VH-VL binders against S-adenosyl-L-methionine-dependent tRNA 4-demethylwyosine synthase (TYW1). Designs and how they scored, part 7

Target 1, 149 residues: S-adenosyl-L-methionine-dependent tRNA 4-demethylwyosine synthase (TYW1), of Arabidopsis thaliana (Mouse-ear cress) (q8rxn5r50to198)
Amino acid sequence: GKIFFISQTGTAKALAQRLHELCASNDIAFDIVDPHSYEPEDLPKETLVLFIASTWDGGKPPKNGEFLVNWLGESAEDFRVGSLLLSDCKFAVFGVGSRAYGESYNAVAKELSSRMIGLGGLEMIPVGEGDVDDGELDRAFQDWCDGVI

## First folded at step 24 (VH-VL)

Design AA3 (from W3 with light chain S93N)
Fold by OpenDDE, last read:
Structure AA3 (fold): chain C 149 residues (1-149), chain A 123 residues (1-123), chain B 106 residues (1-106)
Amino acid sequence: as target 1 above (149 residues)
Amino acid sequence: QVQLVQSGAEVKKPGASVKVSCKASGYTFTNHYMHWVRQAPGQGLEWMGIINPKGGNTNNAQKFQGRVTMTRDTSTSTVYMELSSLRSEDTAVYYCARGPYRGWLPEYYFDYWGQGTMVTVSS
Amino acid sequence: AIQLTQSPSSLSASVGDRVTITCRASQGISSDLVWYQQKPGKAPKLLIYDASSLESGVPSRFSGSGSGTDFTLTISSLQPEDFATYYCQQFNNYPTFGPGTKVDIK
């Protein structure tokens, strides 16, 4: 499996590391992947994908995830691919955001989920949402992890 | 050499279902998308749908949505097309056809064809 | 859906003749067009892809040209074995076929 971290400030990355360690402790092997270094065309090879995704200014993805997110969007809209892209690819998304941004709260995470579904992905659990401002981020993340593992 | 060998002719009653098989050989089965195309007697060709290389996901022509199910078995290199709620208008030769690909994207034309399976729907 | 038309619907020609079949798309499809040959009782056979690329194993007497909406299949010197129906098909969107052109040998 792959754990993608889309991170601007490092929070999502840190959570991804935490998730990776948690998986390892349960004898579940994952690769932590920076989307920036990932070839999106390899995505159809994946059977399990976990996203830890921050939402940055304007509801946009952090720089390291911009290409992948855009690629997913474009692929989802391509009549040739769409739901044909993925086969038996389970995925889950956890969003790192702030409710202070209103409608943009965890917009990237929601987008990732939508695109993955559109590409034929199988969502394991609903998008997890963490708020960096409410002091409950760790709890929210743990709850999400419990649902994934 | 690429070969697509389909199952034999079928005769069905209206309302029944038919399942046609297409066994592929001579190439890496899991690299190519497979399509189904039918041709009514004396008529043209009609695309039915596509199934991805690994199976599990399909995209069917709107006309057949809800009635057609495409599957594939990688262990036997066989693709299946099941058409339900058959009607007389479904009488046709059904072809499996291999689709080329560019990278991870399928091309929606057909470079190799099965020999066809005649399906006759008659009361 | 993209509609394709072909002209003529049928023709008769002698061995050695130059045969030209046209295909027209209802909208621009770039070069996303293929040509098939289908003989009676047989499956279609791919002849040309990407409007003008000759499929491997296809005789060089077959050629394709065109882009956008107007396409042409040419058989430079018709052979007896070329008796068949020829179909164009676009793959710029979900695939659709032309109605076919039947070529009879005189």
Scores: ipSAE 0.784, ipTM 0.906, lowest interface PAE 0.7, mean pLDDT 96
Fold by ESMFold2, last read:
Structure AA3 (fold): chain C 149 residues (1-149), chain A 123 residues (1-123), chain B 106 residues (1-106)
Amino acid sequence: as target 1 above (149 residues)
Amino acid sequence: QVQLVQSGAEVKKPGASVKVSCKASGYTFTNHYMHWVRQAPGQGLEWMGIINPKGGNTNNAQKFQGRVTMTRDTSTSTVYMELSSLRSEDTAVYYCARGPYRGWLPEYYFDYWGQGTMVTVSS
Amino acid sequence: AIQLTQSPSSLSASVGDRVTITCRASQGISSDLVWYQQKPGKAPKLLIYDASSLESGVPSRFSGSGSGTDFTLTISSLQPEDFATYYCQQFNNYPTFGPGTKVDIK
C-alpha cells in the first residue's frame, strides 16, 4: 500500500507518519510517498492508496501534489481509460483544511475523492474532514484512521 | 508468443444466453485490456466493449448495455462475454481482441485477435 | 458515432496490379485509422496503424496514407495471397469499422 501526503506546512506529512505507525502496529505495511517524486502513470499498479491532503490558498493543492491532482483530472476525461483505470484500487482520503475557507474547505481532499471514484477506485470510507482551526483535528484524524484499519 | 484461444461454436434458441470464453497466453494477462468484436455472416465488424482484466471494470457499447456482461478470471487468464436475450440478429462470429498501448494509455485498435467463436441463433 | 465508408465495395485485379482502396470518415479523426486484412474463415489481421505505419511482419507492398477524413490503402504489386477483404477502423473514439472492400484475384 501507499500513503501519499500533500502538504504545504508539514501538518499532512506528520499525520501521514502517524498513520504509517498505526498501520505498522496492526501488521499493515505501507510506504509513505511524496507525490512530487511519484510518477502518476504508476498509479494503476497500486491496490491500496491512502491520501492525507491539505488545501492551500484558493482551494489549490500544495505544490508537492499539484501534478498528481491535475493528472487525475485529465485522466478522468480520457475515453480510453476513465472508470477502467483504477479498477483494482481501494482508497481513502483525509483532508487537512480550515472552515475559514468556506466553499474551499478541504477542497483538495474532496477533489481527490471525486477523481479517484471517477477513475474506478473503491472508496473505503467517507472523506475525513480535518479542521486545523478547532481543537478536534487529532480526534477527527484518529476516527478516520480507525475506519481505515 | 501472444495467443487468444476462444471456446467452441454455439447453437442457441432465441431468448437464451451464450457465454464465450477467451484464454490469453504469452503475456501478462492483467497488463492489457481485452475487447470483444462481432461479425455477422458476410457483414462488417462491430465493437461490443472492453474489460480491464486488472480489477474487472468494463465499458460496453451502448447498443449492448442491457444484454452484455464481461468478466474475467485472473487465475486462468480468461475473459468471458455473456450475451443474453439472444435474437436471430445476434448470429455472428464473436472475437476477443487485444490492443496496444501508446505510453500508459490503451489504444482502441487490435494487434491480436482470437480465432473467433460462431454463435448461431435459430428458432 | 464516427461512420466510415469504403470504396470500392469489391474489385477484381491481376497479380502485379497496383490496388487502391479508400476509406472516408464522417468527421475528422486525425491519423487515428488502421487497416485490417481478413481472409475467409480467419480473424482480421492488422496491416497499417496510425494511417501510414506498417505493422511488423506485413509485406512492404502494403502502404497507407491520409489524415483527417480521407485515407488510402495501397497494394503496390498484388500477389495471389492478397485475396481478402480489407477493413478500415478508426480509433479516434470508440471503434467503428468500414464496411469492407473485397479484393478478388483474376
Scores: ipSAE 0.603, ipTM 0.840, lowest interface PAE 1.4, mean pLDDT 91
Fold by OpenDDE, last read:
Formats: C-alpha cells, sequence, structure tokens
Structure AA3 (fold): chain C 149 residues (1-149), chain A 123 residues (1-123), chain B 106 residues (1-106)
C-alpha cells in the first residue's frame, strides 16, 4: 500500500508518518510517498492507497500534490480510461484544512475522493475531515485511522 | 499465438438473458482491455463496451447501459458478456475483441477477435 | 458520436485489379483509423492501424493512407483471397464503424 501526503506546512506529512507508524504497529506495511516524486502511471498497480491531503490557498492542492491531482483529473476526463483506470484499488482520504475558508474547507480531500471514485477506486470510508483551528485534529485523525485499519 | 475462443450459439426468448464467454490465451491476459462488438445479420459492426484488464470496471455504450454486464475471471483468462431483457433486435453475432494499449492507455480498436457467438432472439 | 461513411458500398473486380476504398469521418480524427477485412461467417481481421500502418502478417499489397477526415484503403493487386467486406473504424473517440464495402468477383 501507499500513503500519500499532500502537504504545504508539514501537518499532513506528520499525520502521514503517524499513520505509517500505526500501520507498522499492526503489522501492516505501507510506503510513505511524496506525490511529487511518484509516477502517476503506476497508480493502477496499487491495491491500497491512503491520502493525507491539506487544502491550501484558494482550495488548491499544495505544490507537491499539484501534478498528481491534475493527472487524476485529466485521467478522469479521458474517454479511454475514466472508471476503467483502477481495479480493486481500495482508498481513503483524510483532509487537513480550516473551516475559516468556507467552501474551500478540505476541498482537495473531497476532490481526491471524487476523482478516485471516478477512476474506479473503492472508497473504504468517507472522507475524514480535520480542522487545524478547532483543537480536534488529532482526535478526528485517530477516528479516521480506526476506520481504515 | 493469441486466441480468443467463445461459447456456442444461443437461442433465447424475448425478455430472457444470455451470457457469452470468451477464453483468451497466448498473451498476458491482465495486460489488455477486452471489448465486445456485435453484428446483426447482413449488417455492420456495433461496439458494445469495454472491460479493464483486471476486471471489475467496465464502460458500456449508451445504447446498452443498464442491460449489459461484462465480467472477467483472471484465474481462467475468461471474459463474460451478459445481455438482459433480450429483444428481437438483439439477434446478432457477438464478438469479443482484444484491445491494444499504449503505455497505460487503451486504444479503442481491435487487433484480435473471437470466432463470434450467434445469439438468436425469437418468440 | 463520430459517423463514418464508405465509398463505394460495393464493387466488382478481377484478380490483379487495383482496388481503392474510401472512408470519410464526420469530424477530424487525426490518424486514429483502422481497416478490417471480413469474410462470410468469420470475424473481422485487422489490416491497417493508425491509418497507414500495416498489421503484422498482412500482405504488402494492402496499404492505407489519409488523415483528418478522408482515408483510403488500397489493394495494389487483388488476389483470390481478397474478396471480402472491408470496414473502416475510428478510435479517436468511442469506436464507430463504417458501413462496409463489399468486394465481389467480377
Amino acid sequence: as target 1 above (149 residues)
Amino acid sequence: QVQLVQSGAEVKKPGASVKVSCKASGYTFTNHYMHWVRQAPGQGLEWMGIINPKGGNTNNAQKFQGRVTMTRDTSTSTVYMELSSLRSEDTAVYYCARGPYRGWLPEYYFDYWGQGTMVTVSS
Amino acid sequence: AIQLTQSPSSLSASVGDRVTITCRASQGISSDLVWYQQKPGKAPKLLIYDASSLESGVPSRFSGSGSGTDFTLTISSLQPEDFATYYCQQFNNYPTFGPGTKVDIK
């Protein structure tokens, strides 16, 4: 499996590392992956993918995830693939954001989920949402982790 | 050599369902998308849909949406096409056809074909 | 959907003849066109892909040309085994077929 972190300030990355450690403690092996260094064309080879994704300015993905997110979008609109791209690929997404940004709150996480579904992915659980401002981020993340492990 | 061997002819009543099989050999089964194409007697060719290499996801022509189901069994290298709510207009030879690919993308033409399965729908 | 037309719908020719079949698309499809040969009671056989590339094992007397909307299949010297129906098919979008051209013995 792969754990992707889409992170600007490091919060999502830190959570991804925490998730990785949690999985390891349960004898579940994952690779932590920076999307910037990942070849998106390898995604169809994956059977389990977890996303920890921050939403940045204007509801856009952080720089390290920009290419992957765009690639997913383009692939979803390509008549040749779309829902055919993935097969038996389970996935889950946890968003890191702030409700202060209104409609942009966890927009990237929601988009990732939508696109993964559109590409034929199997969503394990609904998108987890964490707010960096409400003091409940760790709790929200733990609850989400309990759902995927 | 690549071979696609289909199941035998079928005769069905209107409203019934038919399931045609296509066994593949001579290549890596899980690398190629598979298509279904039909041809009514004395008529042209009509694309029905596509199934991905490992199975589980399909894309059907609008005309057949809700009525066609494609599946594949990797362990037996077999693809299946089931057409329900049959009508007389569904009388045709049904072909499985392998699609080539470029990189990770399928190409929607057909380099190898099964021998065809005649499905007759009549009262 | 992209529509394909073929001309002629049928033709009669003799062994050794040069045969030309035309396929026209309702919109530009670049070079995303293939040609098939089909004999009675048999499945279609791929002859040409990408408008002009000869499929492996296909005799060199077959050739394809064209791009955009107008395409041509040529048989330089018709052989006895070439009497069949020929179809063009586009794969620039969801696949559609031409109506076919039947090549009969004169």
Scores: ipSAE 0.781, ipTM 0.905, lowest interface PAE 0.7, mean pLDDT 96
Fold by ESMFold2, fold request of step 25:
Structure AA3 (fold): chain C 149 residues (1-149), chain A 123 residues (1-123), chain B 106 residues (1-106)
Amino acid sequence: as target 1 above (149 residues)
Amino acid sequence: QVQLVQSGAEVKKPGASVKVSCKASGYTFTNHYMHWVRQAPGQGLEWMGIINPKGGNTNNAQKFQGRVTMTRDTSTSTVYMELSSLRSEDTAVYYCARGPYRGWLPEYYFDYWGQGTMVTVSS
Amino acid sequence: AIQLTQSPSSLSASVGDRVTITCRASQGISSDLVWYQQKPGKAPKLLIYDASSLESGVPSRFSGSGSGTDFTLTISSLQPEDFATYYCQQFNNYPTFGPGTKVDIK
């Protein structure tokens, strides 16, 4: 399995590390992956993928995830692959956002979910929606982790 | 030494279904998409659809949507194509076929073909 | 949908003749065209891919040319084993095939 963090200030990365520790304590092996250093063309080889993604200014992905997010969008539009690409891939997404962003609240996580579904991936549970401003981020993350594990 | 070996000829009545198998060898089965193409007697070729054997997702040509189902069994390296509600115009040779990759993207032309399976639909 | 036409629908030629077959696409397909040979009772055999690239093991008397909408398959010196039907196919989008050109050897 792979845990991808898409993070600007480190919050999503820290949550990814916490998820990794929870999985390890349950004898479930994952690699934590910075998508900046990941070759997206290897993604069809993955069978289990977890994303923890923050939404940055203007609803945009943090820089370390831009290439992967763009690649997913381009692949979803290619007739040769599209919904065939990730046909053996289960995934889940947890978003780190703020309701202060209005319509952009967790936009990156929602886009990731939409693209992974469009590429044929099987969403394990609904997108987890974390809010850094409401004091409930830790509970939302734990609930999502419980659903994944 | 890629080989695609198909099941034998079938004779069916209108309204029935037919299921044709295609067993792959000489390569890693889940690394290549599999296509189905048919050819009515004395006529040209028609693409029917594609399956990704790794997870089993399919994309069928619009003409066959609702009537064609493709499945696979990774333990036997076999793809199946089932065509339902058969009509006389479905009489054809059915081929499984595999294409090359350009980089990570599959190309939709066919360097390997099964031997073909004749399906005859008659009253 | 990308339609392909072929010309002629059939031809007869002698051993040693130069034979040309054309394929026309209803829209530009760059060089995303292949040629197949099919003999009676057999599956199609890939001859040419990417409009002009010769598939491994195919005799050098076969060649392809063209881009965009107009493509040609050439057999420079026809041999007795070349009687067959020849099909073009585009792969710029979901595959479509030409109607075929039957080559009879006199």
Scores: ipSAE 0.581, ipTM 0.839, lowest interface PAE 1.5, mean pLDDT 91
Fold by ESMFold2, last read:
Structure AA3 (fold): chain C 149 residues (1-149), chain A 123 residues (1-123), chain B 106 residues (1-106)
Amino acid sequence: as target 1 above (149 residues)
Amino acid sequence: QVQLVQSGAEVKKPGASVKVSCKASGYTFTNHYMHWVRQAPGQGLEWMGIINPKGGNTNNAQKFQGRVTMTRDTSTSTVYMELSSLRSEDTAVYYCARGPYRGWLPEYYFDYWGQGTMVTVSS
Amino acid sequence: AIQLTQSPSSLSASVGDRVTITCRASQGISSDLVWYQQKPGKAPKLLIYDASSLESGVPSRFSGSGSGTDFTLTISSLQPEDFATYYCQQFNNYPTFGPGTKVDIK
């Protein structure tokens, strides 16, 4: 399995590390992946993918995830692959955001979920929606982790 | 070495269903999408749809939407195409076919074909 | 959908003749065109891909040319085994096929 973190200030990265530790404690092997160093064309080979993604810069992904997010969008529109591409891939997404963003609240996580579904992936649980400003981020993340594991 | 071997000819009545099999060998079954193409007697060719055998997702040509179902069995390296509510105009040779890749992207033309399965729909 | 036409619909030729078959697309398809040969009772056989690239094992007397909307298959010196029906197919989008050109013995 792969855990991708898409992080600007390190919050999503830290949560991905925490998820990795929880998985290891349950004898579940995952690799933590910075999408900047990942070749997106390998994604069709993955059978289990977890995303921890923050929303930044007016609803845009942090730079380390920008290429992967764009690649997913382009692939979803390509008639040769589209909903066929990720037909053996299960996934889940947890978003790190702030309700102060209004309509952009966890926009990156919601886009990732939409694109992965459009590419044929099976969403294991609904998008986890973390809010850094409401004091419940840690509980929201733990509840999401419990659902994934 | 790549070989696609299809099930034998079938005769059906209007309103019935037919299920054609295509057994693949000589390559890793789940690494290549499989297509179905048909040809009415003395006529041209018509693409019906595609399956990704790794996960089983499909995309059917609009003309066959709701009437064609494709499945696969990875343990036997076999794809299946079932066409329901048969009509006389469904009389055709049905081919499974495999296409090449350009890098990681599949191309939708066919370098390997099954031998074809004649399906005759008559009253 | 992208429609393909072929010309002529049939022709008669002798061994040794030069044969030219054309395929026209209803919109630009770049070089995303292939040619198949089909003999009676057999599956189609890929001859040419990407408009002009010869498939492995296909004799060099076969050649393809064109881009955009107009494409040509040429057999430089017809052989007895070349009497067949020839189809073009585009792969710029979901596949569509030309109606075929039957090449018969004169």
Scores: ipSAE 0.602, ipTM 0.845, lowest interface PAE 1.4, mean pLDDT 91

